Miniprotein binders against b1l550. Designs and how they scored, part 51

Target 1, 279 residues: b1l550
Amino acid sequence: MRLPEELLERARDIHSEAPSHRIKLDRVGSFGLKVPVEFKGFLLLAEADVWVSLPEGRRGVDLSRQVEAIYELSNPPKDPFSLCREAAISLLEKLNYADSSGVSIRFDAPLQDGESLKYYGVEISSIASDEIINKIRVEILGMTACPCTAELIRAYKSSEIAATHTQRSLGILEVSTKAEHPDPDKLASIIERAMSSPLRTYTKRPDEGGLVIRSLSNARLAEDVVREMIHLFLEEFGHLPEDTHILAAVRSMESVHMHDIYAERSFSLDEIRKEISSH
Short names: E, the ipSAE of ESMFold2; O, the ipSAE of OpenDDE; V2, 0.75 times the mean of E and O plus 0.25 times the DockQ between their complexes.

## First folded at step 6 (miniprotein)

Design qf5 (at its last look DockQ between E and O 0.94; V2 from the best seeds 0.00; counts 0 for: pae O 3.3 > 1.5)
Fold by ESMFold2, look of step 6:
Structure qf5 (fold): chain B 279 residues (1-279), chain A 82 residues (1-82)
Amino acid sequence: as target 1 above (279 residues)
Amino acid sequence: DPVEEARKYFLEAIRLILEALKLLRKGDVEEAAELYEEALELLEEALEIAIEAGNERLIKRIKLLIELVEKLIEKLEKKLKG
């Protein structure tokens, strides 16, 4: 199955030629690679993307060197932050015509949930050029309870009922910074604490009732969940560089609607501090 | 905060590595080698601080980057000999 090495002398080196259209490309890479990572003592199967910039004068990228950059570093498995950073550096070294490189690594992170485990989504990225920019996105499901319906039921004649509809809501925090990646468990905790109640893998009747009571006692609009996420983020991570950029969002899968509700705010630490100090 | 000091040295080492790679693209091999060696010095200092602080996760990350830099230096030395 292996072709003779002598063919290298006869064949054109297609990748090193100039293209017919001299246009720089921002991301040329290999996407959807499977790599093992070690996270909190767990060996997890992650999905990775690797890429580099491609200058106007080069027709193609050396894909074998590209995948080599991350596969060499993935065995034995290491923490995903080191893998991401080191692979981005290795890409620039191995593909010396590129002025930037990037790596993203996605996995489901385990989180203790009573006697069992639950999982939340993590995507880690490092983009290297004259400096390195680290990005992390965390997504975790929680429970929200509608305060509007709760107020209508409370106001109803002769009603002593504490009730409203509840639903699953997806909380999202994304952080882009020149510092090291924030701890994903802390980001997940911020999201869950902003919700009406956490979700659990399984419950017995007393635990299930407790979750529902907690959610009813802590009813929140999707908008206020986002605001609470921002407040909690600033308490935990306000020390990050001023140009750190954050996206906080909630997608609520409203149980009484056929569609979702979405709320979002993006900001840098510098701009949010100015906004808060003016009130 | 010793842990934050170690992180600052760690990040500075990364900046030096990236600058060295930029110099290599320009063909400035000797200056790139100097930056790799400076990065290694910073990483060794960061490692000392991280060990004193007992931060096992940071220790491991610094050691891994040291290994990478040592390989980068080795590859560069092979190019100088060839």
Scores: ipSAE 0.625, ipTM 0.896, lowest interface PAE 1.7, mean pLDDT 88
Fold by OpenDDE base, look of step 6:
Structure qf5 (fold): chain B 279 residues (1-279), chain A 82 residues (1-82)
Amino acid sequence: as target 1 above (279 residues)
Amino acid sequence: DPVEEARKYFLEAIRLILEALKLLRKGDVEEAAELYEEALELLEEALEIAIEAGNERLIKRIKLLIELVEKLIEKLEKKLKG
């Protein structure tokens, strides 16, 4: 039921009133919206967060306008990168009292795996203010084999191919840059290549055996994986601005322990280049 | 790299748009309009380069932003005439 327009005209605009406490808010918005996006030929339902800053002199944000902003741009469905950026800009236009805006779009990205699909998690964000910062977070599962256990077993059984425990590990790359969003498929590829082996949606028996053997032959600590991720990232994305910020992380779901092993490094491109050059 | 050049213009256009929005918040409508026009010019140049480079992704992104900027200009023009 729509309220009579006459009632709306008489109603105070509560959100435009002065607040009881004049305090600026950094982010006010709608979280968990569902928006269609086109990604790699797939039409996906993504989760979206939209927000703007709120000045100290305004009680509330026009949340309806935020929702309108993203849905206007979502029809017809478009790529999430453009949607994110355009929506961030549109939010500032529609909500002219805001000095900053942000949009985050999350979905499981399809990734071809032979004749099937696997996926990685992706979050694409843009923050607009006096500048635009583009952020992308990619999470993908891989497999790691423990080199320490392998060495122990090798010592014990004198086997060329030592058995070791394997586990699923979550690799994470988060990039924040003033440049365009990095290609999430490339980021996912970096993570997978940094692991002992990728995961497969399905394997035929011969392929499964090969996958395990590959893992055993490429045993890596969680720390090794993070370092490899950084190395591969620099090779692929070293052209990004120096102030680009990266988080590389791994969460290894260790199969011999009840707890996970976690390793991370946060850095700017400038910082890490200096570090590597010093060795 | 033509793609990189196109990206450069694209990013510069975005910066101008954001600056224009900032000006609009301050009430500087005329100066904001100028920046939108400049941004549009940069986007058009970026588009040409991207087309020549055959970068479909960038072409699409630029076109979408052009559309947005054009809408912003139209809104601004309406505001100036009203």
Scores: ipSAE 0.091, ipTM 0.573, lowest interface PAE 3.3, mean pLDDT 89
ESMFold2 (binder alone), look of step 6: mean pLDDT 84; pTM 0.800

Design qf6 (at its last look DockQ between E and O 0.37; V2 from the best seeds 0.00; counts 0 for: pae O 3.0 > 1.5)
Fold by ESMFold2, look of step 6:
Structure qf6 (fold): chain B 279 residues (1-279), chain A 82 residues (1-82)
Amino acid sequence: as target 1 above (279 residues)
Amino acid sequence: DPVEEARKYFLEAIKLILEALKLLRKGDVEEAAELYEEALELLEEALEIAIEAGNEELIKRIKLLIELVEKRIERLEKKLKG
């Protein structure tokens, strides 16, 4: 059923009224939208959140205009970075009472793994006001091998090859910058290279053996995984603006424990460079 | 680095677009249109550089933003000619 369009001209616009309590709101939005994106040749279904600020004098946000802003830009599908940026800009245009807007787009990114695929998690955000701030979070699983247990087992036996516990670890890189979003594949690569070994979609016995042996030759503490992630990040992305903010973290699902180990470091490029150069 | 120069123009165009939107909120339609035109010029410069550098990803992103800006300019021009 569709009501007569003329009613819109005569009905009270509840959203444009002043509220009973004149309190500004930082984020009012539509969350959990499904939008198509094109990423590295793949067409993916992503989850999107859109929001705007709401001034103290306005009762409500035009929610249909928020949804319109991102959906009209999602057909035909485009890369998630352009969609995120353009939707944030269009939100400010369509909801001209707002002084800021934001868009967040989340999806599992396919990554080539031999003749198969694996994946990593991506969240891309753009926040627009007087400027645009771009944020990207990448999460990918890798393998870690405990160096402490490896050393104990080596000392216990004369064998050159030491056994140790191995486990999946979730590596996290989150970058907030005024520059364009870093390439998520490069962020995922940094995380994987910091681990003892990457994970594979499948292996046959000789390949599985090789994977485990490689992880033993690169045994690393969770703390050192985070340090290596930072080192590799600076090598590849040290050119970003000095006020770029990074979080590097790992959550290791330790196979011999009932609980996870977590390590993290947050920093700006300016701060970490001064710290490193002082040593 | 030519690619970084193109990114600089791209980012500056975005800043002009955001400034134009603030002017539209204040009712300064003609000034906003002028900023959109300036943003388009920066984007066209960025596109030229990106094409010469062969950066396919940046080319695609610049073209998408140009498309958005061109539609906005057309809309504002109709409003100004009344």
Scores: ipSAE 0.567, ipTM 0.873, lowest interface PAE 2.1, mean pLDDT 89
Fold by OpenDDE base, look of step 6:
Structure qf6 (fold): chain B 279 residues (1-279), chain A 82 residues (1-82)
Amino acid sequence: as target 1 above (279 residues)
Amino acid sequence: DPVEEARKYFLEAIKLILEALKLLRKGDVEEAAELYEEALELLEEALEIAIEAGNEELIKRIKLLIELVEKRIERLEKKLKG
């Protein structure tokens, strides 16, 4: 039932009123929206968050306009990068009292794995204020083999390929830049290449064996993986602005322990370049 | 690459819009209007390039932003005359 439009004329605009406490809010918005996006030829249903800042003199945000902004741009479905940027701008245009806006879109990105599909998690964001900052977070699972256990076993029983425990590890790359969003497939590739081996959705027996052997032959600590991720990132994305911020992290679900091993490094491109050059 | 060129103009227009919005928040309506006009010009150039390139997606995106900017300009003009 739609309320009569006449009621709108009589009703106070509650959200435009002065608040009881004049305090600015950084983010007010709708979280967990579902929006269609087109990504690599796939039509995906993504989760979206949209928000704006709220000035101290305004009681509330017109949330309906926020929702309208993103859905207007989501039909027809488009790439999530453009959607984020354009929606962030549209939010500021529609909600002119806001000094900042943001959009975040999350989904599982399809990744070709031979004749099958695997996936990685991606969160694409844009924040608009005096400038637009684009953020992308990629998470993909890989496999790590422990070099420490391998060395112990090698010492105990001489073998060319020492047995060691293997586990799934989650690699994370988060990039915030004033440039366009980095290619998430490239980021996912960096993470996979930094690990002992990638995971496969579909393996035949020979392929499975090869995957394990590869992992054992490329045993890496979680710390090694993070460092390798950073190294590979610099090779691929070193052209990004110097103020680009990166988080590289690994969560290793260690198979011999009940707990996970976590390693991370946060840095700007300028910072890490200086660090590496000093050695 | 014409598509890349169009994107460049598009991004530059976005930058101007963001700056214009900042000015509006400060009450500088006239200066903001000028920036929106400049942004509109850039978007129009981007649109022409995108049309020539046959990039339908980019065309649609640019057109949408043009509409937003035009509406903004109209509102600002009314505010300045009023």
Scores: ipSAE 0.106, ipTM 0.581, lowest interface PAE 3.0, mean pLDDT 90
ESMFold2 (binder alone), look of step 6: mean pLDDT 86; pTM 0.821

Design qf7 (at its last look DockQ between E and O 0.83; V2 from the best seeds 0.00; counts 0 for: pae E 1.7 > 1.5)
Fold by ESMFold2, look of step 6:
Structure qf7 (fold): chain B 279 residues (1-279), chain A 82 residues (1-82)
Amino acid sequence: as target 1 above (279 residues)
Amino acid sequence: DPVEEARKYFLEAIKLILEALKLLRKGDVEEAAELYEEALELLEEALEIAIEAGNEELIKRIKLAIEFVEKLIEKLEKKLKG
């Protein structure tokens, strides 16, 4: 049933009123929207959040316009980066009282892994105002091997081949920049190369042996995994704007402990270059 | 690097679109339309460079951006004619 249009002249427009407490809000939005995306030939189901700023004098957000901003752009499915940017711009175009908008899109990205696929986590966002700031977070599991235990066992047994505990570790790279989003596959590759070895969805015994040997050859402390992630990031993405902000982190699920180990460093490109050049 | 040059034109086009939105809020509709058209020109230049470089992903994204700006222009033209 559609209600008579004449009611609009008699009803208060609640959304455009001033609130009883004139306090601006940073993010007012619709969260948990399901949208299809196309990523490198794969059709994926993603989850999106959309929001705008709300000035102190406006009581509410026009909900239908807000959802429309991303819905109109999501069919047919397209790459998530274009969708994210275009929706953020569309929010500002449709909701002209807002001085900023934002869109986040989350999905699991497939990677080829032999005859199978493996997945890593991606969250992208675009925040639009006088400029667009793009953010991407990538999370992928790898294998780490403890160098401390390896050295102790080597010394104790006089063996040239180290034995040690290995475990899964979650690597994290998060980048905020005025440039386009970095390629998530490149970020995932940086994380995997910083680890002792990548993880596979499955292996046969000879391949599994190779993986273990590689991990023992690249035994690394969690701290050094983070340092290597930073080094590799600078080689690949040192061209990004100087005020680009990065977080590099690893959470190691240590197989011989009841708890995880965590290491993290955040920096801007200009900050880290000054730090490195001072040594 | 030609891919980097194309990305610079792409970024400049996005900046023009955001400036056009600011002009529309002030009521400067004709100036906003000019900025949309200028953004299209930058995107078309970026597309030519991306095609010569053979960068398939960048080509796809620039084509989507062109389509998006064309829709913005269409909406603005409807407001002007109505």
Scores: ipSAE 0.644, ipTM 0.899, lowest interface PAE 1.7, mean pLDDT 89
Fold by OpenDDE base, look of step 6:
Structure qf7 (fold): chain B 279 residues (1-279), chain A 82 residues (1-82)
Amino acid sequence: as target 1 above (279 residues)
Amino acid sequence: DPVEEARKYFLEAIKLILEALKLLRKGDVEEAAELYEEALELLEEALEIAIEAGNEELIKRIKLAIEFVEKLIEKLEKKLKG
């Protein structure tokens, strides 16, 4: 049912009223929208969050305009980087009372795995104000083999390839930069290369065996994985602005324990460069 | 690196757009319009460089940005005439 336009003209604009308490809000928006995006030749349905700041003198945000902003830009579907950035800007344009905006887009990114597909989780964000900050978070599963158990077994039973427990590990790279969003496939690749081995969607028997053997031959602690991620990141993305902020983390779903092992490092590029140079 | 140069122009254009929006919030419509035009020029330069570099992804992104800025300009013009 559409309300008569006459009623709308008589209705008080609640959102434009002064609030009872004059307090600025940092983020007001719609979360869990579904928007189509084009990514690597795939048309994907992504989840999106859109928000703006609310000044102290305004009671509420026009949420309908926020939703319109992102959907207007989503047809036809475009890459999530452009969508995120443009939507953030569009929010500021449409909601002129806002001094800041943000958009976050989340989806499972397809990744070629032989003749099949695997995936990684990605969240692409842009926060706009006087400047734009682009954020990307990549999460991908890999496999780790424990070097400690391997060493214990090696000490007990002399073998060239020591048996050890293996587990799934979630690697996380989050990058926040004033530059363009880093390539999520490259980030995913860094994470996978930092693990003992990648995961595969499907394996033939010989390939499965080889994957496990490779993992055993490249046993890594969660701490090793994080350090390797950082190292590889610096090699690939060292050209980013020095104020670029990175979170590198691993959650290892330990197979011999009921709990997970977690390791992380948060750093800026300038900070980590100084740290490495001091050694 | 031509690709990096194109990216630089692209990012600068985005910065100008954001500055223009800031000006609009202050009521400085004419100055904002100038910044939109400057942003458009930078994007056009970025596009040329990206085309020369053969970076298809960047070309697409810049073209989208151009279209976006053109729409912003159109909206602003409508506000000025109305």
Scores: ipSAE 0.676, ipTM 0.906, lowest interface PAE 0.8, mean pLDDT 92
ESMFold2 (binder alone), look of step 6: mean pLDDT 83; pTM 0.785

Design qf8 (at its last look DockQ between E and O 0.93; V2 from the best seeds 0.67)
Fold by OpenDDE base, look of step 6:
Structure qf8 (fold): chain B 279 residues (1-279), chain A 82 residues (1-82)
Amino acid sequence: as target 1 above (279 residues)
Amino acid sequence: DPVKEARKYYLEAIKLILEALRLLKKGDVEEAAELYEEALELLEEALEIAIEAGNEELIKRIKLLIELVEKLIEKLEKKLKG
């Protein structure tokens, strides 16, 4: 049922009223929207969050305009990077009382794995104010083999390939930069290369065996994985602005424990460069 | 690196757009319009560079932003005439 337009004209605009408490809000928006995006030739349904700041003198945000902003730009579907940037800009234009805006788009990114697909989780964001900050968070599963157990087994029973426990590990790279969004496929690749081995959607028996052997031959602590991620990141993305912020993390779902092992490092490019140069 | 240069212009254009939006909020419509035009010029230059470099992804991204800026300009013009 659509209310008569005449009623709308008589209704006070509650959103434009002064609030009872004059307090600025940092983010007000719609979370969990579904928007189509085009990514690597795939049409994907992504989850989107859109928000703006709210000045102290305004009671509420015109949420309908926020929703309109992102959907207008989502038809036809486009790449999520452009969608984030454009939507952030459009939000500021449509909601002129806002001094900042933000858009976050989340989906499972397809990644070719032989004749099949695997995936990684990605969140692409843009935050606009006086400047734009572009963020990407990539999460991908890999496999780690424990070097400590391997060493214990080697000490107990001499073998060329020491048996050890293996587990799935979640690698995380989050990058915030004033530059363009880093390539999420490259980020995913960094994470996979930092682990003992990648995961496969399917394997033939010989390939499976090879995958396990490779993991055993490349046993890494969670700490090793994080350090390797950072190292590889610097090699690929060292050209980003120095104020670029990175979070590198690993959550290892340890197969011999009921709990996970977690390791992380947060840093700026300038900070980590100084750290490395000091050694 | 031409691609790097194009990206630089692209990002600079975004900054100008954001500044223009800020100016519009303050009521500085003329100055905002100038910044939109400048942003458009930067994007056009970026587009040329990207085309020369054969970077299809960047070309698409720049074109989309050009379209957005053009729409923003159109909206602004409508406000000025109305």
Scores: ipSAE 0.443, ipTM 0.808, lowest interface PAE 1.1, mean pLDDT 91
Fold by ESMFold2, look of step 6:
Structure qf8 (fold): chain B 279 residues (1-279), chain A 82 residues (1-82)
Amino acid sequence: as target 1 above (279 residues)
Amino acid sequence: DPVKEARKYYLEAIKLILEALRLLKKGDVEEAAELYEEALELLEEALEIAIEAGNEELIKRIKLLIELVEKLIEKLEKKLKG
């Protein structure tokens, strides 16, 4: 059922009124939208959030315009980075009372793994105001091998046993920058290379053995994985603007413990360079 | 690096578009239109560079933003005629 258009002439525009309490809101939006995206030849179903700031003098946001801003741009499907940035621009255009807008797009990115695919988590966002800030978060699982237990086993009765516990670990890189979004595959690669070994969708026994041997050769504490992620990140992305902010983290699902181990470091490029140069 | 220069123009075009939107908020329609046109000029130059370099992904991204800016210009011109 569609209501008569002429009712718009008689109804108050509730959203454009001043609110009873003049308080600015930082994000008012529509969350959990489903949009198609094209990523590296794959057509993926992504989840998007869109929002704008709301000034203290405006009671509400035109929510239909928010949804329109991203849906108009999502057909035909396009790469998620262009969609993210362009939707943020469109939000400011359609909702001209806002000082800022934001778009987040989340999807599971396919990554070639032999003849099969594996997936890693990607969340990108763009926040537009006088400038645009682009953010990307990548999460991927890898394998870690404990160096402490490896050393204890080596020292045990001058043992011939080369062994330690191994486990899945979740690596996280998050980057916020005024430059374009870093390539998520490169971020995923940095995380995997920082681990003791990558995880595979499946392996045959010789490949499985090789994976474990590789892990033992690269035994690392969660703390060391984070440090290696930072080192590799700086090597690949040290050219980004000085105020680029990074979070590097690992959550290790320790196979011999009842709990997880977590390590994290956040920094700006300016900050980390000063820290490194002080040694 | 020509590709790096084209990517810089792409980001600068976004800055011009955002500035134009701020000016429209204040009612400065003519200056906003000028900024949209400047953004298009940067994007056309970036597109030429991307084509010469054979960078297909950058070509697609620049064309998408050009399309958006052209739509914004058309919308603004309709407001001026009414």
Scores: ipSAE 0.726, ipTM 0.920, lowest interface PAE 1.3, mean pLDDT 90
ESMFold2 (binder alone), look of step 6: mean pLDDT 84; pTM 0.798

Design qf9 (at its last look DockQ between E and O 0.91; V2 from the best seeds 0.00; counts 0 for: pae E 1.9 > 1.5)
Fold by ESMFold2, look of step 6:
Structure qf9 (fold): chain B 279 residues (1-279), chain A 82 residues (1-82)
Amino acid sequence: as target 1 above (279 residues)
Amino acid sequence: DPVEEARKYFIEALKLILEALKLLRKGDVEEAAELYEEALELLEEALEIAIEAGNEELIKRIKLLIELVEKLIEKLEKKLKG
């Protein structure tokens, strides 16, 4: 059943009333929306959150307009970065009482891995007010090889035994900037190159052996991985605005322990350059 | 660097669009329309630079934002004509 449109002129517009308590809200939104995106030739199903600020004098948000803001832009599918930015703009246009809006889009990004694909996690957001602030978080698994155990085994048998424990480690790079979102493939590459070795979907025995031997030649502590991620990030993205904020982290699922090891550093580009130049 | 210049025009256009939206909240419809048109001109300049540089990714992004701004202008003009 569809109700007559003329009732809109007679009914109270509950959302546009003042609330009983005049308190502004920072984020009022629709979360967990499913949207299609096109990413580097792939059509992916992404999950999106959309929100706006709500001024102290307005009782509610026009929720259907929120959903329209992103769904109208999602057909036909487009790249998630443009969708994110444009939806944030559309939210402010459709919900003209808001002074800020935000959109987050999450998806698993495909990477070529020999004869198959592997995936890494991407979450992007755009926050619009008098400017747009873009955020991206990339998470990808790699392999780390423990240098401490490797050295102990070397000392025990000199060069006769080359061994250590290896484990999966989750590398994380998070970037917040006024510039366009960094390319997530480049962020993923930075994380993988900082590790002892990338993880593969599948290898044959000789390739698997080579991968393990390579990881031993690149044995790294979690702390080393974080430092290397920062170094490689600065080489690739040092041109971003000075107030760009980065978080670099690794969570290592240590194969010889019942618990994980975690290392993290956050910084702005200005901050880290001053730190490096002081040494 | 022409690609960097195109990106600067793109960001400036975004700021104009956001300012136009603030003007619309105040009811300043004519001034908002002028800012939308100015943003469109900057985007068209950025597009020319991106095409000449052969930067296909930037071309795509600029074209999408142009499409959005054109729809915003159209919607505003329909509101004015009533």
Scores: ipSAE 0.581, ipTM 0.879, lowest interface PAE 1.9, mean pLDDT 89
Fold by OpenDDE base, look of step 6:
Structure qf9 (fold): chain B 279 residues (1-279), chain A 82 residues (1-82)
Amino acid sequence: as target 1 above (279 residues)
Amino acid sequence: DPVEEARKYFIEALKLILEALKLLRKGDVEEAAELYEEALELLEEALEIAIEAGNEELIKRIKLLIELVEKLIEKLEKKLKG
């Protein structure tokens, strides 16, 4: 039912009223929107969050305009990087009382795995104020083999390839930069290369065996994986601005324990460069 | 690296757009319009460089932003005439 326009004209604009308490809000928006995006030739349905700041003198945000902003830009579907940036800008334009805006888009990114597909989780964000900050978070599963157990078994039974437990490990890279969003496929690749081995959607028997053997031959602690991710990141993305912030993390779903092992490092590029140079 | 140069112009254009929006919030419409025009010029330069570099993805991204800026300018012009 559409309310008569006459009623709308008489209705008090609640959002434009002064609030009872004059307090600025950092983020007010719509979370869990579904928007189409084009990514690597795929049309994907992504989840989107959109928000703006709310000044102390305004009771509420016009949420309908926020929704309109992102959907106007989502037709036709475009890449999520452009969508984030453009939507963040559009939010500030449409909601002129806001001094900051943000957009976050989440989806499972397809990744070619032979003749099949695997995926990684990605969250692409842009936050606009005086500057635009682009964020990207990539999460991808890999496999780790435990070097400690391998060493124990090697000590007990002399074998060239020591048996050890293997587990799924979630690698995480989050990058926040004033530059363009880093390539998520490259980030995913860094994570996979930092693991003992990648996961495969499907394997033939010989390939499965080979994958496990490779993992065993490249046994890594969760800590090793994080350090390797950082190292590989610096090699690939060392050209980013020095104030670029990175979170590198691994959650190892240990197969011999009921709990996970977690390791992380948060750093800026300038910080980590100084650290490495001091050694 | 021509691609990095194009990206630099692209980022700078984004900053100008954001600054223009800030000015608009303050009521400085003329100054905002100037910044939009400057941003558009930077994007055009970025586009030329990106085309020369053959970076299709960057070309696409720049073109999209150009379209956005043009729309922003159009909206601003409508506000100035109305």
Scores: ipSAE 0.323, ipTM 0.729, lowest interface PAE 1.5, mean pLDDT 90
ESMFold2 (binder alone), look of step 6: mean pLDDT 84; pTM 0.793

